# VHH binders against p0dx41: the designs that were tried, part 37

Target 1, 281 residues: p0dx41
Amino acid sequence: MASFIASDQDVKNFLTAPSMNDQEGIGFAYATDEAVLKALIPAPLKLMAPVVCGYVVHMGKPTFSAPYLEESLFALVSYKDKMMGAYPINLLLHGPGAESGVIAGREGAGIPKKLADDIELRRNDNSATATVERHGKTLLNVSWTAGELNDPSIMKQFAGQLALGKEAEMNSFFYKYDIDQHEDGTNHFSNVQLVATQLRSLADQVEPGNLSIQLESTDDDPFGELKVLKPLGAAWFHFDTSVMFNTLKLDEVDAATTMPKLLTGRYDRSFFNPKAATYII
Key: E = the ipSAE of ESMFold2; O = the ipSAE of ESMFold2 at other seeds; V2 = 0.75 times the mean of E and O plus 0.25 times the DockQ between their complexes.

## First folded at step 19 (VHH; framework vhh_5c3l_4)

Design l5 (at its last look DockQ between E and O 0.78; V2 from the best seeds 0.00; counts 0 for: unsure alone 63.7 < 65)
Fold by ESMFold2 at other seeds, look of step 19:
Structure l5 (fold): chain B 281 residues (1-281), chain A 127 residues (1-127)
Amino acid sequence: as target 1 above (281 residues)
Amino acid sequence: QVQLQESGGGLVQPGGSLRLSCAASGFTFSRYTMSWVRQAPGKGLEVVSDISSGGGSTYYADSVKGRFTISRDNAKNTLYLQMNSLKPEDTAVYYCAKHTRYYKYGGSTYTTEFDYRGPGTQVTVSS
């Protein structure tokens, strides 16, 4: 019988390393304004290229929730010139597992996750489209058509990130923090830390092609500030397995200089100005 | 034209085993998630199991977990379901189904989109 008290086995399963198995969708990259993107990257991470990467995927068999759809935009960064990887700026989730995915990611590694109102992902033969909607706008509209990349000169770098039939390891960087309340109910940030998660992924489909992409903004999700100056390319991909196998604590960082760059990926405008957003409760 | 043909059903006693097969043609089998779906007498459709295109990830309904094993052979374009420790509640028509790559969730209803399924094979568990 269901209970408010979890069994010992349930607790044990909760502690098992998360896996994002049976994942597929559109991955993409585009050039953006270097100064704008650099300003979003908290120290000590350094921007490696004026490129935004992203995806819209279906997470078919996550180990921590029911299935869901996920969007992300991320930068390519390094830590102290010795470790390179992705710095996700945002993630939007939609579907039956989305709420659990937001909670797990926020609590586990400080992942900047919020819920989307709708995500659609569709592939027909050699083309695919995806849309992401939140708070009255389509924030992202992306298409992939199999074939040549928009900028063929990046094919080597693009192909080198995914190797068919072999496991590839990737770093993702996040900032985690605590929010503590003072006796009077006001909030205080503490323990702001840079962490890295390492994923081992096995791709069995990688089909490069041409990117078409449009971004728009709302006050809660200013996606359009990461302007598309030049589409570089896209791919359809499928990961049979994708397992988080390692997490590293890298640095403590200053809350005052870091938190302004973290809040909008995690909270809506109503947190900053309760009259700035409207919604139906 | 997509074609799916199930086989391997039949009559079996409780506790017995059966192995279902599904022969696929008319599409690139190795690119698609495949499912076994069943319909028991007087009941609606139930997704029994699915398997990712590469075979690395699986799903099982709670009612069959630990007793059924889905597998695929992409070289032979064939999907399998090994059914062990069969119970009378497993009596149903079993269908092989091909997923579409269209993902959209509406409201609170979770749905999986199939664009093709076969005619089915009868499994009867009775003593």
Scores: ipSAE 0.459, ipTM 0.819, lowest interface PAE 1.6, mean pLDDT 88
Fold by ESMFold2, look of step 19:
Structure l5 (fold): chain B 281 residues (1-281), chain A 127 residues (1-127)
Amino acid sequence: as target 1 above (281 residues)
Amino acid sequence: QVQLQESGGGLVQPGGSLRLSCAASGFTFSRYTMSWVRQAPGKGLEVVSDISSGGGSTYYADSVKGRFTISRDNAKNTLYLQMNSLKPEDTAVYYCAKHTRYYKYGGSTYTTEFDYRGPGTQVTVSS
């Protein structure tokens, strides 16, 4: 019988490693203002390049939810010159599995997830488009056309060991934290930690091409702060499997210097200024 | 021109087995999620199973879990459905379907839809 009390078997199943299987969409990269991007990166992570990467994808068979669409903008970073990977600045989710994806990511790894009002992703033969909408604006409008990259040099910069049809390990870095209440009723941040999630992914499609991209801002989602100085390229990709096989606690970090860089990706302006929200009475 | 051709249907007794095949042409088969869908008498279409483009992930309807196995051979452009322990409720026309790559949720626009399906093959389970 269904119950508010989960069975022992349900609890065991809940603790299994998540997989993001059957994922496909547009990945892209563009050059941005280095000082602006560097300022967004909390210590001890270091920015590796003045490049914003991102994607709009369909998560076709996640193990923790119904399917959903996901957008991300991320920086390329290192931890202590040892580990390199992605630092996602934001993720926006939409679709039947989106609420579960936000909850799982926020609680499990401190992933900066919010819900979008709408995401569309469409491929026609050798071209594709995606849009992400939230709070009255199209925050992201991206297209890919198969063929020549905008700047072929991005292949040299990212010509690592990624091979089509072979598994690759990837790192994503996040900051987790708690919001606790003091005995006097005021709130504070505690347990602020840098975490790395490690994914093992199998890419069976990677089709490079030309990027066209536009970003816009709202008060809640200031995507336009990450100005597109130069589009570098895009690709259509498919990951047949992508398993989160490890999570590492890397560091405890200072709340005062870190939390200002985390809140916007996780909360809207009404949390910071209740007068920014208007209700018609 | 996209073409999908199912085969392997027929009449079987309850508890029996069938294997359906679907020959695909006119598109790059290995780039698309493929499904088996069925239509039982007096019912709408039901997605029975689907399989990712690389074959690494699958979906099964609750009614067929543990009895049916979807597979694909991308070198031969062929989709398969192994159906074991067949029941009278499995009686339907079974269609091979190609997914679109148009993803949008909500409103009147369909999301994760099929843009083509074959003519179907009849499966009848009766004694």
Scores: ipSAE 0.492, ipTM 0.820, lowest interface PAE 1.5, mean pLDDT 88
ESMFold2 (binder alone), look of step 19: mean pLDDT 80; pTM 0.808

Design l6 (at its last look DockQ between E and O 0.01; V2 from the best seeds 0.00; counts 0 for: pae E 20.3 > 2, placed apart)
Fold by ESMFold2, look of step 19:
Structure l6 (fold): chain B 281 residues (1-281), chain A 127 residues (1-127)
Amino acid sequence: as target 1 above (281 residues)
Amino acid sequence: QVQLQESGGGLVQPGGSLRLSCAASGFTFSRYTMSWVRQAPGKGLEVVSDISSGGGSTYYADSVKGRFTISRDNAKNTLYLQMNSLKPEDTAVYYCAKHGRYSKSGGSTYTTEFDYRGPGTQVTVSS
């Protein structure tokens, strides 16, 4: 029977490790302005390449929600030259599980998730397209055509990720923080820290191909700041399983220098500008 | 069934030119990266050049850069190799090769990416 009070077993189940199983869609990479991308990376992470990677995928069987579509743009980074992985700059979610996915990711690991107005992902034979719309514009329009990469040199960088039927482990880096209220009702940040989530993923389909990609900006989502200087390539992929098996607490970081780089992936301009208004019904 | 047929080989003097052609059938030619591969006497296969499905990206082995030009005519399902300033070292059987669907284009150095090749055409460069 339904209740506002969760059982002890419900609480224990809530704490189990999440999985993002049955993922399918377009992954891509493009070259961008190094100085612009480097400026977005908070210390102590260091940018490894002037490349933006990203995806638009269907999350078919997440353990924490109904299915949803997800977009991400991320940088390739290192922590202390020992751990390497992805630093997601944004994630936009759409679909029946999207609200739960945003809540889970924001609260669990500080993942920069917001809701999109619409995400489409379509494949026919050897080509696929995806669009991501938010607040009046198509922020991302990406296509994949099976066959040739735009720049074959990307193959060497992702050779391990092209191994079908073998599990691959990777790190994703996020900054997690608390927002506390003062007695006067104003807010402050506390416990600002760098974390890494570790994923184990099994790819059973990887089809490389040509990337076509366009980005646009809105006031709330300045995707166009990450200019496409050179498309590098794309792939259609399917992950049978993708399990978040570990989370590492790496460093406490300075709020004043870090938070300016975190807010726009998590909040809209109405949080920052008292004269900002958006009317979407 | 995939069919590839090379032509245009022959005997030529050093410094001369030849144009190889490869007629393709049995597949959608315009969707695949194509290569020219050669085998010199007593040597293994060497990728000479490849060209993307649309013709926008090309690769050349260091030994032929500036002398050979790969091209394709997707309306005629034909691959070409223009060979200029030929040297005795270019003597080989030249094969037209079709890449597999998920092979990379431009910069290939490995023959294991090919799923079909033709019977080849002999090019002999002798003084």
Scores: ipSAE 0.000, ipTM 0.104, lowest interface PAE 20.3, mean pLDDT 85
Fold by ESMFold2 at other seeds, look of step 19:
Structure l6 (fold): chain B 281 residues (1-281), chain A 127 residues (1-127)
Amino acid sequence: as target 1 above (281 residues)
Amino acid sequence: QVQLQESGGGLVQPGGSLRLSCAASGFTFSRYTMSWVRQAPGKGLEVVSDISSGGGSTYYADSVKGRFTISRDNAKNTLYLQMNSLKPEDTAVYYCAKHGRYSKSGGSTYTTEFDYRGPGTQVTVSS
């Protein structure tokens, strides 16, 4: 019988490491304005290249929710020249598991997740398209066609990160923080820290190809700030498993210099200024 | 050779339910968007529903939204349509269709191309 009280076994299951199993979709990379991208990267992370990477995927068998679709744009970064990995700028989720995925990621790792109004991801043989819709616009429209990359010179680096049939380990960097409430109901930020989640992934399908990509902005999601100066390439991929096996606390960071770079991936402009956008409901 | 075979049609009373199946072979089923389309007597084809290759994206015509559910099992190469609360207006031959190229905006289908469809299964909703 269902209850508001979880069983001891349910609590234990809740605490197990999350896995994003049966993940499939389009991954891509494009060149963008270096100064603009650098400005978005909070210290102490350093931008490695003026490249935006991203994906639109179906998370088929996540261990923490029903299935959902997910978009992300991320930068390639280094922590103190020691660790390299992804710094996600945003993630948008859609589908039956999306609300639970947003809550889990926000609370568990400070992942910049919001809900999309719609995400489409469709493949037909050797080509695929994806769109991400939010607040009246198509924020992201991507296509992949199997074959040559737009810039073949990146193939060696690209292929080295996605070794088929072997587990690969990757870092993802996030900033966690608390919002503490004063007695009068006003808030302040505390415990702002840089963390890395470490993923172990097994890719069993990678099909490189040509990227076509367009970005647009709304007041709430300024994706167009990350201009597409040059498409570099795309791939269709499938990860059989992708497990978060470790989380590292790296640094405590200053709230005043960091939080301006974190809020827009996590909240809409109406949270900052209720008159900044007009909604139709 | 692409092969699609529908089953599960029949005669049902208004308010009843049917579950359609479509067995697929001769192509990599998991790489394609699939649709259910129908043709009522004397009418053209109507796209009833579609589902993306991985199952994450779906579409439903307004006339069936909330009553029909599309699903797929890529391990069994099978497409399904669960039809509930059937109405006389749902009477049609229902076809399983394989997409070629397809585009969509705003949650509505505005262009579709089907490479192949099966022979169809008759659904009749009548007292």
Scores: ipSAE 0.187, ipTM 0.646, lowest interface PAE 5.7, mean pLDDT 87
ESMFold2 (binder alone), look of step 19: mean pLDDT 84; pTM 0.858

## First folded at step 20 (VHH; framework vhh_5c3l_4)

Design o1 (at its last look DockQ between E and O 0.82; V2 from the best seeds 0.00; counts 0 for: unsure alone 64.0 < 65)
Fold by ESMFold2 at other seeds, look of step 20:
Order: structure tokens, then sequence, then C-alpha cells
Structure o1 (fold): chain B 281 residues (1-281), chain A 127 residues (1-127)
């Protein structure tokens, strides 16, 4: 019955809109160095605040894979002062569905996904912790404790995104590109494009609280560049449904000025420096 | 402290229907994914169905897809399983189970961890 050839129905099912259903975990925000964060944001996106947002979540019922855990750090940006949303700097995935999640995101929208060595997410009553490990370090250690935010002034930023029982729409911005090969075997980038994915999400749990967060770096994942100057707050949340219902092509952009800001979220240093890694077989 | 109590089992003929209920107390029911699991005579536990805390996402085992429907009423702290077109192989003890909020994957295995399940209710499908 199994075949290398997919049925027509399988192909149609493959093309349905992806949904990241039954997703829960810790969302957080902290203040960072504005100049450092701004330098990471490719044109024509504009940084809107010197804040890093992020999450560590369990994707319980994704429509395209088995469950997996996902981490992200993202900036708040605008496109031409008209579209606001997230610009994810990285995403790390772990679990039985993680490989499929990386493939789908990379091919579908150029999402900067890599595999983590381990992700753990645990909630005990009114507190929760998460850790993300890759290449010998705990890149992210985050805790949430229900109650007061570290800085209550950020509450307005949550209003439309985390409104309980109401659908919220969110834009996420990514860059797609092709890699083409010259006759001499060398490569070049082509068709570098800014795209936006649009999600419609329904939050049925949002529990604000206090953030504790530590970041570390490896050569492959320099999370520590985005220093925690001030924790702002965290929340435990659950999205019952989260549907990616649209992807928009927004602009074509210059490869020379853009690609240096894209590579490290998508590739390890071995792509740039063969001495940075050893393969043992 | 956590209490889960199943009801609605019984004897039914093939092709018949039953509705299982699970009353929950001792925790905030609306915050947790819930499952129905079953154990047929001489067999291990099988996850029959899951439902997310808000009720918008479900999972069904292949053996019951199209025949069983999981639902929940968060105002009444109650989980349900509507079982239609019952077959003799559906004969089992059915348990209501509460999921953990501890997520960690080791190796390539996919499993749902439960931190509590009820005493179960017997479903027997026989002529």
Amino acid sequence: as target 1 above (281 residues)
Amino acid sequence: QVQLQESGGGLVQPGGSLRLSCAASGFTFSRYTMSWVRQAPGKGLEVVSDISSGGGSTYYADSVKGRFTISRDNAKNTLYLQMNSLKPEDTAVYYCAKHTRYYKYTGSTYTTEFDYRGPGTQVTVSS
C-alpha cells in the first residue's frame, strides 16, 4: 500500500492551510540594546521598540506533523508603517514533529528554523520553566511565576494579541531566497524577498506573571548578543487554534545587504568556516 | 485531591451507541487537555481520543475515527465521549485521564503523559 508516489488526495491534503493547534507555554518580553537589535532588522522592516519577545511552547496538534516543542526570539517591527508584527530572529525545534516543522517552515516561508538538542517545558501550578539546549549550552533558561509583571506598562502591548476568548490576527515577517549555482560550481543568492505570514489565533488561557530569563551563546547560536537589560514580563498561554491563513509577497530586497542578517538563523558556522565543526563517521 | 469519575458504560449490541461522561474536581478543569484511554481484556492501554483545553482541537485513534466524538463542557467540569456504531472490539474499560503540563521528548518516541486517571467504566459490546 505504501508507495513513493502520493495519491491525488494526499497531494490535496498536503496543500491545506497549516494550523498549529493546541499550543501552550511561556511567552515573554525583555528590553535589550536598541542599536544592537536595530542592526539585526533587514530593510525595509523598521524596529518599533527596543524589546525582544519570545516563547517556548508545545505544539500539541499541528496539522502537518507529530507534536513538537518550539522556541523563538523575535522583534516587533513594521512594514511601511502599515503592517505591524513579529520578525523572528530564530526558531529552535525539538521533538518527534520537529524535523517536519523545520522542512515545512523553511520551504513555505523561509522561516529561520533549526533543530535544538533538547527543549523542556514544565508548569507546576502557578510557576513554569523552560530550557533550550544546543551544541553544549543552555541557550535559554526562562521562568514564569503567576502574578505581577516585572513592568506593568507593557500590558497594553498584549491587549489584541492575548485577548481571552477572541480571535487575534498576527503578522510574521520572513525573508525567502534562492541559492543558484554558477558554471564554476560557486553559488549566489537570487530572488531575495520579504514575505509575511498571517495567523489567526484563539487564546483560551492567558496568565500574566513575572519573568526570569538567562541567555547564553555558542558559535552557532549567539543568543547572548541580545542582552537582557530589563525583564518586562511573561505569561502562560494556550492557543486552542492558530491557523496560518495567508502568505503575502511584500518586496524584493538587495541580497548583499540582507543575506548577512539571515544566515545565522538558518545555518551553523560550519557553512562559513569549515574549521568550526568536525564530522565524525 | 484530583478526582475523575467516569460513568455511562454498560452493555450494548453491535451498531449501538453509548455516551461516556467524566466528572472532574480538585483542579481547574478548563486548563487541561483531557483524554479517553481504554484497556481491552489482556491488552495494554490505548489512547482513544484527546481534546484540547478549549475544545477546538481533537485527536482520534484510527480504530475509532468517524465513530467516536470527544467533547467537553468547561462550565460543568465534564468530559464526554459519544460512541456510535459500536463494535465488539470496542469492549474495554474506558478511563478519563488528565494530561501533564510537563513536555520533554527523549529519543524518537511520541507519547502523552498523564498525571491522573479515574477508576474507569466498563463498555461491553456483545449480541
Scores: ipSAE 0.438, ipTM 0.809, lowest interface PAE 1.8, mean pLDDT 88
Fold by ESMFold2, look of step 20:
Structure o1 (fold): chain B 281 residues (1-281), chain A 127 residues (1-127)
Amino acid sequence: as target 1 above (281 residues)
Amino acid sequence: QVQLQESGGGLVQPGGSLRLSCAASGFTFSRYTMSWVRQAPGKGLEVVSDISSGGGSTYYADSVKGRFTISRDNAKNTLYLQMNSLKPEDTAVYYCAKHTRYYKYTGSTYTTEFDYRGPGTQVTVSS
């Protein structure tokens, strides 16, 4: 309706739980340097394995936007040895729904979302490839070939995550924070807290296979810091439904020790280097 | 060789109903999103509806929402479109279309959404 004022029904609809239905693409895992990965994990989360997981997917029918493509790299973590799940280090989005997806994720749960310049995802019969490009480089080039995993022993670690034909629940951990401005124009961080979003997903396709993966860095996106020491495996998957059914507030955390680990997933170098700015003249 | 064959079109009066079917072969039907697309006289190709590979998620164009229902039977490799409360503006050739698993956007445009469509079936709504 042509109004700056939302209707009562619009407000009610705005508050419904988001779903990421009709999601498909490549999921993968590789071994990386444990000390490097552990250093990226803010307390009180603890790293469970020296493994980077990730995906490149098409979000076909999100309830909050037009479709978009999404990349993520994440660690497997625990909270107090009782809640396990994903800690996403980054998410890059591309496509007609990407801007809305960044806004929703950043505001809703502090999700480290930025826009990619391009994402491509392609499957031909028994193989698939994906690329993610930002700021002049291909940050991620990944392929899956149906068949044997690179390391078949990891099947136990992932078996409960993508049980075919059954709903699976997964935690994703994020840190939310406010940036408040003082009367003199300077800023400070406040309300820095650990949250968990909980997803219930129904996988109706899970096809394991061999992973080939290359990572590169730019100053804004240092993907290469998470070196590929050993590819472990990949899968093509489809989630028919995936609903974010709950968000839990877990802990308040110290800004000084936490924020250095959060900023690069959410902001580019122009925020940190006064000599480097993005502007149009 | 991918084959899609539509059926169920015809002449119907405004307010009537038709049920379109699309028989699929030559590919693993249950692994692909499928669409009904239409071409009205003097118009380009328009996506009417699509349905996810598992059947759990659907899309409808605003012009047909609440009147049309897409469904699929993966055991029979068949896509359906139930069309109710038909209007003269629904007159078109209706095509069954197979989505690619090639996802790339240029701006808001899906670069390659469909890799095959059937020959189509004519739906005419006139009194």
Scores: ipSAE 0.590, ipTM 0.837, lowest interface PAE 1.6, mean pLDDT 89
ESMFold2 (binder alone), look of step 20: mean pLDDT 80; pTM 0.802

Design o2 (at its last read DockQ between E and O 0.87; V2 from the best seeds 0.00; counts 0 for: pae E 2.1 > 2)
Fold by ESMFold2 at other seeds, look of step 20:
Structure o2 (fold): chain B 281 residues (1-281), chain A 127 residues (1-127)
Amino acid sequence: as target 1 above (281 residues)
Amino acid sequence: QVQLQESGGGLVQPGGSLRLSCAASGFTFSRYTMSWVRQAPGKGLEVVSDISSGGGSTYYADSVKGRFTISRDNAKNTLYLQMNSLKPEDTAVYYCAKHGRYYKYTGNTYTTEFDYRGPGTQVTVSS
């Protein structure tokens, strides 16, 4: 049964399209500084709005791991004015399936995943809260209260992406890259590529409401750089199914202009400052 | 007031079948993950199966995979467990349980928290 060598059936199962089924939590949107957000978006992606979207969710029945909790902040972007979707700036994972989720996402699509120290998500009746902790601070504290929207005009566009009772397709954009070593032992980046993962999701709960949100920064996770200028709204949602059915290779891109925007979502300060290896903040 | 009421238990011979039902009221049934949990004599609680709020995804304990099928009818507020090829080791009190919406983990350990469970129904598999 157990072996370092996988069976042919195990290999076939490994290659099956992953699903993030029974996913629920708080989704939200807020207005931020346009210039700051635009600067984070690598070419050829273009920012569609000066809005940060995000979520804190429980991935209840992922096909590749035990359950886990996940946070993300993402921008709304387009590729060549033809494909629209999310560009996640970060994802933080916590729970029994989190290690597998980080490995799968990093290797499969270059997803900027790190482990959080703690994530909590709780809903009582018509309100919910979530917190994300890493390296000595609560990076994100978000709450949703059903009913009143902070700004109803923006929530119409936000809510329209979650068509209740119907499958919806969504794109998420990521950059993959290799790290290769020269003969002298130094490293370089190669093969930097823009990819899109495509998800098909069935939302069977979408409950709009009021957003309250606070962000904090650490040296490793500068969430506060994406200032909350105006909360726009939140929703509690449940995806009964969510299948990642396709990954597209879109463009090869320049490493020198792209990699500075990718590293901090994937690596902590210890990679840039050797003295930080024993540092706890 | 949350109410969960199991039915369909009884005495059955090995290899036989039973269908458990759980009538739910006092909450919006279609918004919650539901479980069947059992307790064999002198043993702790075991999660037998669970099903997502929309019914699209399920979990089964290894001991029941391929023999038991969980389902739900959200229009009738009813949870079901079809139990086939029953074995003496399936003898237990079976409980219908409602999950909460509170998610918190400690490291790689996993503990399911339930808000409510019913009084249970006895399933006995014997000749």
Scores: ipSAE 0.487, ipTM 0.814, lowest interface PAE 1.9, mean pLDDT 89
Fold by ESMFold2, look of step 20:
Structure o2 (fold): chain B 281 residues (1-281), chain A 127 residues (1-127)
Amino acid sequence: as target 1 above (281 residues)
Amino acid sequence: QVQLQESGGGLVQPGGSLRLSCAASGFTFSRYTMSWVRQAPGKGLEVVSDISSGGGSTYYADSVKGRFTISRDNAKNTLYLQMNSLKPEDTAVYYCAKHGRYYKYTGNTYTTEFDYRGPGTQVTVSS
């Protein structure tokens, strides 16, 4: 029976590692302005390439929620020239499991998740499309057509992460922080930390192809700042399993220099300026 | 073109076991999530279980969890449902169903969308 008091077994189950099994969709990469992308990357992470990567996927069997759709744009970064991986700039979620996915990601690893108004992902035969809508605009419109990449040079970076029949390990970097309230009711940031999550994923479908992509901005989601200078390629993929098996605490960082780069991916304009216009979700 | 053919249904006594099979053709079986769906007399369709395209993750309805096991053999293009400890309420027509690759939510719920399902096989649990 339901109760406001969880059982000891429920608490133990709550603490198990999350898995994002049975996920599939479009992954892509495009070239962007290096100076603009570099400016978005908080220290001590270092940008590895002037490339934005991203995806629109269906998370079919997450262990913490009902299914949901997820979009992300991320940079390729390194930590101290030793650990390489993704630095997600944003993630937008939609569907029955999306609210739980936002809560789990925000609380677990400080993942920059917000809810989209709508996400659609469709594959016909040898082509697929996806759209992501929020606050009055289609922020992302992406298509994949099976066949040749726009620029074959990107294949080496994708191939290591999407090899068929072999598990691949991926690092994702996030900044966690606390928002604590003073006795007078005002807030402050504390415990701002760089962390890495590590996923082990088993791909059983990887189909490279040509990318077509268009980005748009709203005041709350300035996707257009990451201009598409050159499409590089896309792939349709399926991860049969994807398990978060490790989280590493890497550094404590300065709030004043770091937080300005974290807030837009996590909060809408109304958090900063009560006169800013926002649309009801 | 797409064909799904169930087999292995029949009459069984309470507490017995039965194994359903579904032969698939006309599509690349290993690329799709597959489900077993049942319809009991006077009731709507219920998703009994599903299994991811690679077989690495599964779903079971609460009414069958611990008693039924879904599996697939991608080399043989075959889906299976092992049903143990059968009860009279498991009496239904059981369908093999193929999921599509179109994902869009209408409202706040996700409904399972099947592209195709087979003709079904009758399972009757009675003494």
Scores: ipSAE 0.491, ipTM 0.812, lowest interface PAE 1.8, mean pLDDT 89
ESMFold2 (binder alone), look of step 20: mean pLDDT 81; pTM 0.816
ESMFold2, fold request of step 22: ipSAE 0.487, 0.258, 0.456; ipTM 0.815, 0.721, 0.798
ESMFold2 (binder alone), fold request of step 22: mean pLDDT 83, 81, 80; pTM 0.846, 0.820, 0.812
ESMFold2 at other seeds, fold request of step 22: ipSAE 0.390, 0.419, 0.300; ipTM 0.766, 0.791, 0.749
ESMFold2, last read: ipSAE 0.433, 0.429, 0.367; ipTM 0.801, 0.796, 0.773
ESMFold2 (binder alone), last read: mean pLDDT 83, 80, 81; pTM 0.851, 0.810, 0.819
ESMFold2 at other seeds, last read: ipSAE 0.396, 0.429, 0.485; ipTM 0.774, 0.785, 0.814

